# VHH binders against q86uu1r1256to1370, part 24

Target 1, 115 residues: q86uu1r1256to1370
Amino acid sequence: SKVCRGYLVKMGGKIKSWKKRWFVFDRLKRTLSYYVDKHETKLKGVIYFQAIEEVYYDHLRSAAKKRFFRFTMVTESPNPALTFCVKTHDRLYYMVAPSAEAMRIWMDVIVTGAE
Short names: E, the ipSAE of ESMFold2; O, the ipSAE of OpenDDE; V2, 0.75 times the mean of E and O plus 0.25 times the DockQ between their complexes.

## First folded at step 25 (VHH; framework vhh_7nfr_2)

Design q25 (at its last look DockQ between E and O 0.56; V2 from the best seeds 0.00; counts 0 for: pae E 8.6 > 2)
Fold by OpenDDE, look of step 25:
Structure q25 (fold): chain B 115 residues (1-115), chain A 125 residues (1-125)
Amino acid sequence: as target 1 above (115 residues)
Amino acid sequence: QVQLQESGGGLVQPGGSLRLSCAASGFTFSRYWMHWVRQAPGEGREWVSSISYSGKTISYADSVKGRFTIARDNVKNTLYLLMDSLKSDDTAVYYCATGRWSPIYESSQGYFDYWGQGTQVTVSS
Protein backbone atom coordinates (compact mmCIF):
# COMPACT_ATOMS: atom_id res chain seq x y z
CA SER B 1 0.00 0.00 0.00
CA LYS B 2 1.00 3.60 -0.56
CA VAL B 3 0.18 4.66 2.97
CA CYS B 4 0.25 2.82 6.29
CA ARG B 5 -0.98 4.31 9.56
CA GLY B 6 -1.10 3.23 13.15
CA TYR B 7 0.10 3.67 16.69
CA LEU B 8 3.53 2.64 17.87
CA VAL B 9 5.21 3.27 21.17
CA LYS B 10 8.44 5.12 20.48
CA MET B 11 11.42 5.74 22.71
CA GLY B 12 12.45 9.35 22.97
CA GLY B 13 15.77 10.55 21.66
CA LYS B 14 16.88 12.85 24.44
CA ILE B 15 14.55 11.72 27.13
CA LYS B 16 14.53 7.96 27.07
CA SER B 17 10.86 7.62 27.84
CA TRP B 18 8.36 5.61 25.85
CA LYS B 19 5.49 7.50 24.25
CA LYS B 20 2.64 6.39 22.07
CA ARG B 21 2.75 8.12 18.67
CA TRP B 22 0.72 7.95 15.50
CA PHE B 23 2.92 6.83 12.61
CA VAL B 24 2.32 7.48 8.94
CA PHE B 25 4.27 5.65 6.28
CA ASP B 26 4.03 7.41 2.93
CA ARG B 27 5.63 5.71 -0.01
CA LEU B 28 5.10 8.64 -2.34
CA LYS B 29 6.60 11.18 0.02
CA ARG B 30 9.24 8.65 1.03
CA THR B 31 8.75 9.49 4.68
CA LEU B 32 7.87 7.88 7.96
CA SER B 33 6.25 10.56 10.08
CA TYR B 34 4.92 10.42 13.59
CA TYR B 35 2.35 12.60 15.32
CA VAL B 36 0.91 13.04 18.77
CA ASP B 37 -2.32 11.33 17.71
CA LYS B 38 -4.33 10.01 14.78
CA HIS B 39 -5.59 13.48 13.84
CA GLU B 40 -2.13 14.20 12.42
CA THR B 41 -2.24 17.84 13.46
CA LYS B 42 0.88 17.91 15.59
CA LEU B 43 3.94 16.55 13.85
CA LYS B 44 6.65 15.29 16.18
CA GLY B 45 9.18 13.95 13.68
CA VAL B 46 9.98 12.71 10.21
CA ILE B 47 12.21 9.86 9.11
CA TYR B 48 13.22 10.04 5.47
CA PHE B 49 13.58 6.76 3.60
CA GLN B 50 17.04 7.66 2.32
CA ALA B 51 18.22 8.02 5.90
CA ILE B 52 17.12 4.52 6.89
CA GLU B 53 19.94 1.99 6.99
CA GLU B 54 18.52 -1.03 8.77
CA VAL B 55 15.43 -2.43 10.47
CA TYR B 56 15.70 -5.22 13.02
CA TYR B 57 14.37 -6.71 16.23
CA ASP B 58 15.80 -4.98 19.26
CA HIS B 59 16.17 -7.90 21.59
CA LEU B 60 19.81 -7.18 22.20
CA ARG B 61 18.99 -4.11 24.23
CA SER B 62 16.78 -6.06 26.56
CA ALA B 63 19.28 -8.86 26.82
CA ALA B 64 22.16 -6.50 27.41
CA LYS B 65 20.31 -4.74 30.18
CA LYS B 66 19.46 -8.00 31.85
CA ARG B 67 23.10 -8.88 31.89
CA PHE B 68 24.29 -5.50 33.02
CA PHE B 69 21.70 -5.17 35.72
CA ARG B 70 21.99 -8.73 36.89
CA PHE B 71 19.97 -8.16 40.00
CA THR B 72 17.06 -6.18 38.57
CA MET B 73 16.31 -8.10 35.35
CA VAL B 74 14.43 -5.01 34.20
CA THR B 75 14.19 -3.88 30.60
CA GLU B 76 13.29 -0.36 29.59
CA SER B 77 10.99 -1.52 26.81
CA PRO B 78 7.36 -2.02 27.81
CA ASN B 79 7.41 -5.13 25.62
CA PRO B 80 10.77 -6.41 24.48
CA ALA B 81 9.25 -9.13 22.31
CA LEU B 82 7.49 -6.51 20.23
CA THR B 83 10.35 -4.02 20.10
CA PHE B 84 12.09 -3.24 16.83
CA CYS B 85 14.65 -0.69 15.73
CA VAL B 86 14.85 1.60 12.73
CA LYS B 87 18.47 2.55 12.29
CA THR B 88 19.18 5.77 10.45
CA HIS B 89 22.45 7.52 9.66
CA ASP B 90 22.03 9.77 12.66
CA ARG B 91 19.81 7.99 15.14
CA LEU B 92 18.33 4.74 16.37
CA TYR B 93 14.55 4.69 16.61
CA TYR B 94 13.17 2.10 19.00
CA MET B 95 9.52 1.22 18.60
CA VAL B 96 7.07 -1.16 20.21
CA ALA B 97 4.26 -2.57 18.13
CA PRO B 98 0.85 -3.46 19.58
CA SER B 99 1.14 -7.04 18.31
CA ALA B 100 3.49 -9.42 16.60
CA GLU B 101 1.49 -9.12 13.42
CA ALA B 102 1.61 -5.34 13.52
CA MET B 103 5.33 -5.45 14.13
CA ARG B 104 5.91 -7.62 11.08
CA ILE B 105 3.73 -5.39 8.94
CA TRP B 106 5.49 -2.20 10.00
CA MET B 107 8.96 -3.65 9.65
CA ASP B 108 8.17 -5.03 6.23
CA VAL B 109 6.64 -1.77 5.02
CA ILE B 110 9.54 0.30 6.30
CA VAL B 111 12.21 -1.94 4.79
CA THR B 112 10.38 -2.12 1.48
CA GLY B 113 10.00 1.63 1.41
CA ALA B 114 13.65 2.22 2.17
CA GLU B 115 14.75 0.05 -0.73
CA GLN A 1 14.98 -23.40 -3.56
CA VAL A 2 16.85 -21.78 -0.70
CA GLN A 3 20.15 -23.44 0.04
CA LEU A 4 22.73 -22.75 2.70
CA GLN A 5 25.92 -24.74 2.83
CA GLU A 6 28.49 -24.34 5.55
CA SER A 7 32.16 -25.23 5.23
CA GLY A 8 35.48 -24.68 6.95
CA GLY A 9 34.93 -26.63 10.12
CA GLY A 10 37.44 -29.07 11.54
CA LEU A 11 39.68 -30.03 14.42
CA VAL A 12 41.83 -27.31 15.96
CA GLN A 13 43.87 -26.89 19.11
CA PRO A 14 42.97 -24.39 21.79
CA GLY A 15 44.13 -20.94 20.78
CA GLY A 16 43.83 -21.82 17.13
CA SER A 17 41.79 -20.22 14.38
CA LEU A 18 39.19 -21.32 11.84
CA ARG A 19 37.33 -19.62 9.06
CA LEU A 20 33.82 -20.76 8.30
CA SER A 21 31.98 -20.03 5.09
CA CYS A 22 28.35 -20.29 4.14
CA ALA A 23 27.38 -20.38 0.49
CA ALA A 24 23.88 -19.12 -0.11
CA SER A 25 21.58 -19.57 -3.10
CA GLY A 26 17.93 -19.51 -4.06
CA PHE A 27 17.13 -16.09 -2.61
CA THR A 28 18.22 -12.46 -2.77
CA PHE A 29 21.11 -12.70 -0.37
CA SER A 30 21.62 -8.96 0.02
CA ARG A 31 18.12 -8.47 1.42
CA TYR A 32 18.45 -10.84 4.34
CA TRP A 33 20.11 -10.79 7.67
CA MET A 34 22.56 -13.61 8.07
CA HIS A 35 23.35 -15.43 11.26
CA TRP A 36 25.60 -17.98 12.82
CA VAL A 37 24.19 -20.37 15.40
CA ARG A 38 25.95 -23.22 17.11
CA GLN A 39 24.94 -26.31 19.04
CA ALA A 40 27.26 -28.01 21.45
CA PRO A 41 26.83 -31.66 22.37
CA GLY A 42 23.95 -32.13 24.77
CA GLU A 43 23.01 -28.45 24.64
CA GLY A 44 20.49 -26.36 22.80
CA ARG A 45 21.20 -24.09 19.89
CA GLU A 46 23.04 -20.90 20.80
CA TRP A 47 23.04 -17.71 18.79
CA VAL A 48 26.57 -16.64 17.90
CA SER A 49 26.48 -13.65 15.58
CA SER A 50 24.34 -11.65 13.19
CA ILE A 51 25.04 -9.31 10.31
CA SER A 52 22.61 -6.99 8.56
CA TYR A 53 21.82 -6.71 4.86
CA SER A 54 24.69 -4.39 4.05
CA GLY A 55 26.95 -5.40 6.89
CA LYS A 56 26.50 -2.09 8.69
CA THR A 57 24.97 -3.69 11.75
CA ILE A 58 26.79 -6.49 13.49
CA SER A 59 26.23 -8.24 16.78
CA TYR A 60 27.87 -11.00 18.77
CA ALA A 61 27.08 -13.20 21.69
CA ASP A 62 29.05 -12.21 24.76
CA SER A 63 30.77 -15.57 24.71
CA VAL A 64 32.47 -14.85 21.38
CA LYS A 65 32.95 -11.06 21.46
CA GLY A 66 36.49 -10.06 20.70
CA ARG A 67 37.32 -13.47 19.26
CA PHE A 68 34.91 -14.00 16.38
CA THR A 69 34.34 -11.79 13.35
CA ILE A 70 31.31 -12.07 11.10
CA ALA A 71 31.42 -10.78 7.53
CA ARG A 72 29.54 -11.12 4.29
CA ASP A 73 30.13 -10.75 0.57
CA ASN A 74 26.92 -9.86 -1.16
CA VAL A 75 28.50 -10.28 -4.57
CA LYS A 76 29.58 -13.82 -3.83
CA ASN A 77 26.48 -14.62 -1.76
CA THR A 78 28.73 -15.83 1.02
CA LEU A 79 28.70 -15.45 4.79
CA TYR A 80 31.88 -15.80 6.82
CA LEU A 81 32.86 -16.38 10.41
CA LEU A 82 36.43 -15.88 11.44
CA MET A 83 37.07 -17.60 14.73
CA ASP A 84 40.21 -16.70 16.64
CA SER A 85 41.47 -17.74 20.05
CA LEU A 86 39.31 -20.82 20.00
CA LYS A 87 38.65 -22.67 23.22
CA SER A 88 37.11 -26.00 24.13
CA ASP A 89 33.75 -24.40 24.86
CA ASP A 90 33.53 -23.38 21.21
CA THR A 91 33.19 -27.02 20.17
CA ALA A 92 29.88 -27.32 18.35
CA VAL A 93 28.11 -27.74 15.08
CA TYR A 94 27.96 -24.31 13.49
CA TYR A 95 24.94 -23.42 11.40
CA CYS A 96 24.37 -20.68 8.93
CA ALA A 97 20.87 -19.24 9.04
CA THR A 98 18.82 -16.61 7.27
CA GLY A 99 16.30 -14.26 8.70
CA ARG A 100 14.73 -11.11 7.48
CA TRP A 101 15.19 -9.65 10.92
CA SER A 102 17.69 -10.01 13.71
CA PRO A 103 16.70 -12.79 16.07
CA ILE A 104 16.25 -12.69 19.79
CA TYR A 105 19.72 -12.76 21.17
CA GLU A 106 20.67 -15.94 23.04
CA SER A 107 17.65 -17.66 21.57
CA SER A 108 17.43 -19.26 18.14
CA GLN A 109 13.88 -20.53 18.21
CA GLY A 110 11.45 -19.36 15.59
CA TYR A 111 13.33 -16.36 14.25
CA PHE A 112 15.20 -17.92 11.38
CA ASP A 113 13.76 -18.76 8.01
CA TYR A 114 16.30 -21.23 6.70
CA TRP A 115 19.18 -23.28 8.02
CA GLY A 116 22.18 -24.99 6.61
CA GLN A 117 23.24 -28.51 7.48
CA GLY A 118 26.01 -27.26 9.73
CA THR A 119 29.74 -27.76 9.95
CA GLN A 120 31.52 -29.42 12.88
CA VAL A 121 34.05 -27.41 14.85
CA THR A 122 36.08 -29.31 17.43
CA VAL A 123 38.53 -27.57 19.72
CA SER A 124 40.70 -30.08 21.53
CA SER A 125 44.28 -30.49 22.63
Scores: ipSAE 0.459, ipTM 0.742, lowest interface PAE 1.1, mean pLDDT 88
Fold by ESMFold2, look of step 25:
Structure q25 (fold): chain B 115 residues (1-115), chain A 125 residues (1-125)
Amino acid sequence: as target 1 above (115 residues)
Amino acid sequence: QVQLQESGGGLVQPGGSLRLSCAASGFTFSRYWMHWVRQAPGEGREWVSSISYSGKTISYADSVKGRFTIARDNVKNTLYLLMDSLKSDDTAVYYCATGRWSPIYESSQGYFDYWGQGTQVTVSS
């Protein structure tokens, strides 16, 4: 489809906490954008299709790791079983879907931007 | 339609090496994550390694890190597992497997849509 919209929870960029964001996948604009909420009035970020390298399930639970010896804590995913990754040139995004079906749909959709 | 066929298994002594191959057909190989999974006699299937469709993301079970190397050739539609420093605990049938977006956990039973027939690896003194 040309547009896919919905809430996903993602790990923040600068502030490493889990944030609910309204995602908009737009094939015409070739972007995966995310907003504060469904009103789409405050853009929080844009993932351009050409920047997307890989989409995969977080099978190693990387978003749940805790680091002690470098004095850095990585906040555990609120739902590790529904966490998937979008790897880009600059960053690894961790995203949590509201259900297994939603996770598969979003992963299928987002990977079409990388093709 | 999807077909996966493993080869390269055999009998080796401890410390030996083997190279497994998995020939893939019936799907767009370069768009699928590929996995190696093994099953020892009397045990469930154990995830071994995964490689992303581009080859840029690779992961290994702790039990094989530093000894096994996963690789893929998207031109030849072939998945590889290079196994070095083999131990008796590595004795198993090795399967290649795939499933777009199938969840899997290290050392856990995987749930994949497609599996090969397997190739036997036996490490014996």
Scores: ipSAE 0.012, ipTM 0.333, lowest interface PAE 8.6, mean pLDDT 81
ESMFold2 (binder alone), look of step 25: mean pLDDT 81; pTM 0.826

Design q26 (at its last look DockQ between E and O 0.42; V2 from the best seeds 0.00; counts 0 for: pae E 9.9 > 2)
Fold by ESMFold2, look of step 25:
Structure q26 (fold): chain B 115 residues (1-115), chain A 125 residues (1-125)
Amino acid sequence: as target 1 above (115 residues)
Amino acid sequence: QVQLQESGGGLVQPGGSLRLSCAASGFTFSRYWMSWVRQAPGEGREWVSDISYSGKTISYADSVKGRFTIARDNVKNTLYLLMDSLKSDDTAVYYCATGRWSPIYESSQGYFDYWGQGTQVTVSS
């Protein structure tokens, strides 16, 4: 399809915690955008198709490790088995799908946007 | 149907080198991440290395980092593993594998949809 919508859980940018976001893949706009919720009223970020380098399963479970740091605690993935990555030239995004089927769908959809 | 066929294994002395190849067919190779996995005698399967669709993201197990190089040729649909500074601990059957995700996380085999038949690498003095 030209548009794919759904909730994914992602690691935050500045504050390293897992946040539920409403993702919208739009082939016409050539963007993967994410919002606070399904009402799409508050945009939290956008990933342009041309910025996407790779989409892959995190088989090293990098997002599952706990780390303690002086200023913050790095939280492990709420479901390491369903965590995948979207690498852009600016940032690495960690995303958790609600199911194995959803993970396959989102990874396939996002790869199509990257070509 | 997906087919993966490894080649290039053999007997080599410690410190030697080998280049493994994995010929892929039955799927769009350039849209799949690829992995090397090995199984030493009497042991479970051990993930070795991973390479993304375009080859831009690469990772290695600590046991092989700095000695092994993974590469892919998306025109020839071939995955490679260049193995340098081989040690006896590297003796294993080496498999190429692919898949986006598997619902079974019991072992490295459970994380991949498709596997090759393997190629034997033996490092002995």
Scores: ipSAE 0.006, ipTM 0.316, lowest interface PAE 9.9, mean pLDDT 79
Fold by OpenDDE, look of step 25:
Structure q26 (fold): chain B 115 residues (1-115), chain A 125 residues (1-125)
Amino acid sequence: as target 1 above (115 residues)
Amino acid sequence: QVQLQESGGGLVQPGGSLRLSCAASGFTFSRYWMSWVRQAPGEGREWVSDISYSGKTISYADSVKGRFTIARDNVKNTLYLLMDSLKSDDTAVYYCATGRWSPIYESSQGYFDYWGQGTQVTVSS
């Protein structure tokens, strides 16, 4: 599909808290945008396809980070098993999907879009 | 048809080295993550290592970190695993697996798109 929409829980960039955001994948615009809610009135960020380097599950990395950064105020993923990462040139975007199926769908469309 | 074929396994003494290869065909190799997974006798499958499309992202299980090196040649459609300082605990069937993204750690087969038949690695004195 040209557009995919739905909620994901995203880890903040500066503040490492997890917040639910409404994501919009747009193949035509070549963007992955996220908003405060499904009304899409408050844009919080945009990921351009050209900036996306890789997409991958983050189960192992999240667990490893917990081990090494025990003293860092990094908030653990609310669901490591459903956590994936969108790696861009400038930033890592960690996201939690509501289900395994949703995770696979989002990862697939993002990977496909970035190709 | 997608094919993954492992090779390079064998018998080696503790402290020895092996080089595994996985020949891939039937899909666009450079668009898939590649992984090594092993299964010891009586144990479940254990994730060993993965490498991203271009090799920019690499990960290892803690059990093999510092000893194993994963690499890929996208021109030759081949995945490699260099295993140094081998231990008895490394004895297992080693599988080449692939997906469009990195596998889930300690997850079931369902997260990989394709698997090879495996190659036996035995570390024994």
Scores: ipSAE 0.281, ipTM 0.636, lowest interface PAE 2.1, mean pLDDT 87
ESMFold2 (binder alone), look of step 25: mean pLDDT 80; pTM 0.812

## First folded at step 26 (VHH)

Design r31 (framework vhh_7nfr_2; at its last fold request DockQ between E and O 0.41; V2 from the best seeds 0.00; counts 0 for: pae E 6.8 > 2)
Fold by ESMFold2, look of step 26:
Structure r31 (fold): chain B 115 residues (1-115), chain A 125 residues (1-125)
Amino acid sequence: as target 1 above (115 residues)
Amino acid sequence: QVQLQESGGGLVQPGGSLRLSCAASGFTFSKYWMSWVRQAPGEGREWVSSISYSGKTISYADSVKGRFTIARDNVKNTLYLLMDSLKSDDTAVYYCATGRWSPIWESSQGYFDYWGQGTQVTVSS
């Protein structure tokens, strides 16, 4: 079925820095996976469709602030205007798209996993 | 055609309560984010609160947190704002507004596909 692939920048889970990851949205597998790069040989994480609660713009600019988390400085999003959120049951993911058009496409695609 | 109709505004004393409603038609209400935005006399528009299409993500402006409650009924296609502990600086025209996604708010302007006509809330002695 339809698969959507591309680079997004995300805030890391364990190490709180902004990381470029290759994302794969797969309707057949019902996963949103991300890898180190486009070769898809090193999986960094999986977001199962059933865990996705919401997809939305970072309208409060939550990722635009430097802050401390667990004794680690969490840096601001490299582009707050292109930052969107994927909320799951256990984590809030911050994603930065390479353009406004890409952000809309990814949000439209990912939200279908929540519906 | 999309239609948003606010109601429930009025005159209330400080410390009082009001419940605003927004009846929606002409679109799939359950697939849209709903928001309340207010405009005081002589001021720019101020975002008040938003609720996601599922109701699982809710946010409030700092000025209203703990006093206002947003809710939606996706069966009746209605958005609500319960306003408690009202203060004089809550006096404004209150609008419901909507878009497919959470609002993008910049420079006292929001990105919304549709707006209601507003309902006046006045808090005075």
Scores: ipSAE 0.168, ipTM 0.549, lowest interface PAE 4.8, mean pLDDT 87
Fold by OpenDDE, fold request of step 28:
Structure r31 (fold): chain B 115 residues (1-115), chain A 125 residues (1-125)
Amino acid sequence: as target 1 above (115 residues)
Amino acid sequence: QVQLQESGGGLVQPGGSLRLSCAASGFTFSKYWMSWVRQAPGEGREWVSSISYSGKTISYADSVKGRFTIARDNVKNTLYLLMDSLKSDDTAVYYCATGRWSPIWESSQGYFDYWGQGTQVTVSS
């Protein structure tokens, strides 16, 4: 599909809090945007496909894993099992999907878009 | 049918080098993370290295960092492990593993979809 929309819980970049945001995947625009809500009137951020490097499950739960990444958020995630990461050139995004199915869908479309 | 076939193992003296290959088929290779995992005699499996589907992210176990180099060729559907400065402790069966969404080994558990049969690497004088 050209567009995928839905809520994800995203960890803040500066303020390390988890906030529910409305995400819009747009294949044509080559962007993953997120808004305050589904009305898409208040844009909070844009992830460009070109900036996306990796998409993967957040399995960095052990202290030993911290050596590979600057920050590990699995233990802090509201739902570690439904947490996935979108790594960009500049930032690592942590996102929690509402369901396993949703997670798979989002991960798939995001990684596909970035390719 | 998914296939992962390792090759390149053998007997080598300490300080020697080997190049392992893993030929992949039956899936879209370029969409999957690839990893090397080894198992020494009498020991559990140990994660060695992983490389992202794009090759942009690479990680190594501390035990092999600086000596081993993981690489992939998405055109040839092949994963490589260049092993330099081999030590006796590197003796193990080396497995190629794939997991689309799994970056690295966690607590002796990997989220891999498929494994190869492995190739024996023996480092001995």
Scores: ipSAE 0.651, ipTM 0.821, lowest interface PAE 0.8, mean pLDDT 90
ESMFold2 (binder alone), look of step 26: mean pLDDT 80; pTM 0.818
OpenDDE, look of step 26: ipSAE 0.547; ipTM 0.780
ESMFold2, look of step 27: ipSAE 0.011; ipTM 0.324
ESMFold2 (binder alone), look of step 27: mean pLDDT 81; pTM 0.823
OpenDDE, look of step 27: ipSAE 0.448; ipTM 0.744
ESMFold2, fold request of step 28: ipSAE 0.032, 0.012, 0.038; ipTM 0.458, 0.372, 0.454
ESMFold2 (binder alone), fold request of step 28: mean pLDDT 80, 80, 80; pTM 0.821, 0.826, 0.822
OpenDDE, fold request of step 28: ipSAE 0.648, 0.618; ipTM 0.825, 0.811

Design r32 (framework vhh_7nfr_2; at its last look DockQ between E and O 0.58; V2 from the best seeds 0.00; counts 0 for: pae E 8.2 > 2)
Fold by OpenDDE, look of step 26:
Structure r32 (fold): chain B 115 residues (1-115), chain A 125 residues (1-125)
Amino acid sequence: as target 1 above (115 residues)
Amino acid sequence: QVQLQESGGGLVQPGGSLRLSCAASGFTFSRYWMSWVRQAPGEGREWVSSISYSGKYISYADSVKGRFTIARDNVKNTLYLLMDSLKSDDTAVYYCATGRWSPITESSQGYFDYWGQGTQVTVSS
């Protein structure tokens, strides 16, 4: 599919709160955009494929090397088991999928798109 | 086609060291997480270590932490495992495995996309 759409819960950049956003993966545009809602009337952000460095499961509960926010309290993920990370050149995104299947789909799509 | 070929295994005495290599081909190596998984005789497969695309994120099983070092060369499309202070319990077939993203846990064997044929490591006095 050229376009994949769906809701993910995303942690804010400045305000470390979790918000549900409507994500649009566009293979042709090579962008992952997110909006306030499914009507896509208010764009909140764009992740360009070329900016994506890594995609991986959240390792907060693992022995893997992880990134910490020293000066800002981060609210715990609403569902750690369904949390994955998209690391770009400028920002680390935390996202929660609505299901394990959805998580795998989104991770696969994002990784593939970033190639 | 995707190929993963392990090498460097062998017989070593306890306390010894080995360096495993995994030569990868048939896919964009730098866009995949790489992992080592081992299987001891009579045991199931055990996750050993994983390394992210750039090598920035690394994880180890508790059983090998502090002794093993995973590394990758994205120019050579090669994955490495430096094994120091080897123990008899490290005896196993060591497999190179890859996936688009890291496994969630040590038991997430099903998340790997491809496997090598493995290389035998035997630690014995």
Scores: ipSAE 0.015, ipTM 0.325, lowest interface PAE 7.5, mean pLDDT 85
Fold by ESMFold2, look of step 26:
Structure r32 (fold): chain B 115 residues (1-115), chain A 125 residues (1-125)
Amino acid sequence: as target 1 above (115 residues)
Amino acid sequence: QVQLQESGGGLVQPGGSLRLSCAASGFTFSRYWMSWVRQAPGEGREWVSSISYSGKYISYADSVKGRFTIARDNVKNTLYLLMDSLKSDDTAVYYCATGRWSPITESSQGYFDYWGQGTQVTVSS
């Protein structure tokens, strides 16, 4: 029944640009879903808990400006210090939180749900 | 009660090797990132290495890369650090530390929930 909702900025899947998405963590459904906005009318994707391998801080700064200049197709994270990763079987998600406190909350919530 | 107990430290010559162990109890070891952090006399704590709860992600500080190897055994609830080619600069108290996700980079201790009491490593001739 525990649900966590909020905006995070994520790197897009098909089109590699940074997109603001409304994330919904739902322990009952065992999903981390994301929508276009807070009205939750247009689902853009679902991350099932069982697909999550790891949640970690972007300590390699792989979404940082240095990485952008080497890989011109991928823009630098709008806030590298607040960027964390969710690694799944199929994909590596880069997510940017609006604050350090929000980042810690989201990382803890997602890791707990992936147990 | 959560406990982390380090062992395997000692006095070694430059170029020598040591294997540190960290025995864990009182929590679900296989659901936590494990890290080694060291502190030299008069200095702040320095992150050394981390390993994800599954073992799929491993990272090292630049100062130890290529010389140290982190490993974990989720059956025995034990974390290891194999230290090769030791230098005098490696002299420190080595701590086992843990949290639910990866630590913030080399300079931050804010994400570690639990710490061991440390084991002394001294590299001197």
Scores: ipSAE 0.012, ipTM 0.328, lowest interface PAE 8.2, mean pLDDT 81
ESMFold2 (binder alone), look of step 26: mean pLDDT 81; pTM 0.827

Design r33 (framework vhh_7nfr_2; at its last look DockQ between E and O 0.06; V2 from the best seeds 0.00; counts 0 for: pae E 9.6 > 2, grease 25 > 24.2, SAP .686 > .668, placed apart)
Fold by ESMFold2, look of step 26:
Structure r33 (fold): chain B 115 residues (1-115), chain A 125 residues (1-125)
Amino acid sequence: as target 1 above (115 residues)
Amino acid sequence: QVQLQESGGGLVQPGGSLRLSCAASGFTFSRYWMSWVRQAPGEGREWVSSISYSGKTISYADSVKGRFTIARDNVKNTLYLLMDSLKSDDTAVYYCATGYWSPYTKSSQGYFDYWGQGTQVTVSS
């Protein structure tokens, strides 16, 4: 499909806590956008396809044990087995899918958008 | 059809080196994380190393870190494992696999979609 929509849980950018967001993958617009909820009235962020460097499964548990220079507290993923990463030029996004099947679908979809 | 074919195994003395290759076909190789997994006689499967789509993210099991090097060639659709300073406990069948390893998975195989047939590595004096 040209558009894929669904909830994923992601680590916040400014506030490092896990948040449920409504994601919209749009191959025509070449964006991966996320909103507060499925009504798509409050945009929280946009990931442009050209900014995506990698999509991969990662051991988020090891990332949750790292500290930044400015001492930022990072909580462990609520479901490490279903966590995948979207690496961009300026940020690493951590996303948790509702199932293993959903995780593979989202990773596959996002990879095709980045290529 | 998806095919993964390992090669380069053999008999080698302790301290020796080997280079394993895995030829991939039947899928878009550059879209997959690739991994090496090994199985010693009488043991379960042990994850060895993984490498991301672009090769920018690499991880190793503690038992091989500093001795093994994973690499990939997305033009030739080939995965490599450069094995140095081999020890007798490296003796195993080495498998090429697509997908991810996670200690959080309930499966000893991790999150791997496709597997090769394996290549035997034997380290003995």
Scores: ipSAE 0.006, ipTM 0.281, lowest interface PAE 9.6, mean pLDDT 79
Fold by OpenDDE, look of step 26:
Structure r33 (fold): chain B 115 residues (1-115), chain A 125 residues (1-125)
Amino acid sequence: as target 1 above (115 residues)
Amino acid sequence: QVQLQESGGGLVQPGGSLRLSCAASGFTFSRYWMSWVRQAPGEGREWVSSISYSGKTISYADSVKGRFTIARDNVKNTLYLLMDSLKSDDTAVYYCATGYWSPYTKSSQGYFDYWGQGTQVTVSS
């Protein structure tokens, strides 16, 4: 599929809170965009494929960080088992999928698109 | 303390079968993806299979598809690998690990947090 859409919960960049966003993967545009809702009326950010360095599963890292770093402003993932990361040149994105299957699909399409 | 202990390895003839087990402790087993990874002599680590926390999502390396079956019992905190139609090329140390791996990931070795000590599987006539 050339386009993949769906909700993911994303950790904020400045404010380390988790917010549900509507993601749009577009192979032709070579972008991963996220919006406030599924109507795609308000764009909140764009990840370009060429900026993506790594995509990986992060089931323990977020939880482990909280245990050791009491003063980190990072909020624990609402579901570590469904958390994956998209690392770009300038930012690390934390994403929570609604299901294990969804997580697999998103990780796969993002990686294949970024190749 | 997280512990993973593999068992079930051994010597088997080509075409034979083995069942590997991995006993997990020290963490909430049912919350995490589990994987099997193997390392043949003189080779790097090779991902074999992964299973999601619920068992709903499963993936295999092409080299083992149709022959190997990954499974888990979250009540027993145990990961399994059923290996059928074994080949000489399957000879390796097999490791149980926490984590997810996909052939589409950019990581050559994957991202795994914890590893067992491994169990030796030798396929030879």
Scores: ipSAE 0.016, ipTM 0.306, lowest interface PAE 6.8, mean pLDDT 85
ESMFold2 (binder alone), look of step 26: mean pLDDT 80; pTM 0.826

Design r34 (framework vhh_7nfr_2; at its last look DockQ between E and O 0.44; V2 from the best seeds 0.00; counts 0 for: pae E 8.0 > 2, unsure alone 63.2 < 65)
Fold by OpenDDE, look of step 26:
Structure r34 (fold): chain B 115 residues (1-115), chain A 125 residues (1-125)
Amino acid sequence: as target 1 above (115 residues)
Amino acid sequence: QVQLQESGGGLVQPGGSLRLSCAASGFTFSRYWMSWVRQAPGEGREWVSSISYSGKTITYADSVKGRFTIARDNVKNTLYLLMDSLKSDDTAVYYCATGRWSPYTKSSQGYFDYWGQGTQVTVSS
């Protein structure tokens, strides 16, 4: 599919809270964008495919992945089993899918786009 | 059929070096995380190292940091483990394991898709 859309819950960058965002994978634009809602009226961020390094599960709440920020504690994922990571050059994104199937689909399209 | 075949194990003296290889087939190697896991006699499996499908992310257990080097060749479908400064405590069966989306940690033992048969590494004077 050229375009994949759907909600994911992602952890904020500055504020380490989890927020539901509308994601748009666009193969042609080579972007993964996320908006406040499905109407795509307010863009909140863009992940360029070329910036993506890795995609993997974060099912471990992993001590290895647990980033302690000096002044901010990362809140636990609302659903660790459905949490996956998108690592870019500049940022590690944590995302929660609504289902295992959805998670697999998103991970597949994202990694494929990054190839 | 997915196959992982380890090789390169053997007997070595403390301070010695070994190079392990894992030949992979039956799956798209370049799309999978690869890991080394070892099991010492009477002990449970211990994660050693992992490398992402692109090789850009590498992790090591604290016990092997600075001594072991994980690498992969996606053209040859081969995973490597360079082991330097070997210690008696490194004696174990070393397994190659893979998971498409899973970097291995102690808590993620159940998330590997495939395992090799292992190769014995013995460090003894």
Scores: ipSAE 0.544, ipTM 0.779, lowest interface PAE 0.9, mean pLDDT 90
Fold by ESMFold2, look of step 26:
Structure r34 (fold): chain B 115 residues (1-115), chain A 125 residues (1-125)
Amino acid sequence: as target 1 above (115 residues)
Amino acid sequence: QVQLQESGGGLVQPGGSLRLSCAASGFTFSRYWMSWVRQAPGEGREWVSSISYSGKTITYADSVKGRFTIARDNVKNTLYLLMDSLKSDDTAVYYCATGRWSPYTKSSQGYFDYWGQGTQVTVSS
């Protein structure tokens, strides 16, 4: 309930490719942070709870579609069935869980930050 | 138990308007995506529109964009569909449906946990 940690694959922000990141959901800090790996020494980004608007399945399969964006090809999700979305004020994050069970756990956990 | 009760259907002329309501009870309405789905006689179900639990994400089928407006009232636990510029091919039974994490897909029928009984909309000259 306090902290949830684990690897998720996400679409990169600047470079539009799929990156494996170590995510840390922390109710005390009120952040969803992500690092290069589980050692938590290189922070790559922070999603503050107040920025989280919605969490949902990628039921439109938007992350499974190739498209040209600002001269960069955006690649398909490595596993569209395990892809979910975290919508924030600034950005739509596409995240891929390692299993259906992990996906449900992460979605249930992350949405509590938006409450 | 969970209940979804649609109302507001009826007979209307082409170009007319209707407002459908869906009263919800027996679950935490403000934590669920809500959708409208319609079924014309002899046809399969067609997704119409979905709205996220916060109301901040709204999607429409191409066939209704610009004519229909989905809305929700999380205090009254009610989902709405405002239908303008109605056409004969909008004639159908309209259902409200819900799934906690399901906005829309053609393959998402199994994600809708609860369905209303439907309200008939008939557009006829």
Scores: ipSAE 0.130, ipTM 0.503, lowest interface PAE 4.8, mean pLDDT 85
ESMFold2 (binder alone), look of step 26: mean pLDDT 81; pTM 0.831
ESMFold2, look of step 27: ipSAE 0.013; ipTM 0.310
ESMFold2 (binder alone), look of step 27: mean pLDDT 80; pTM 0.818
OpenDDE, look of step 27: ipSAE 0.461; ipTM 0.747

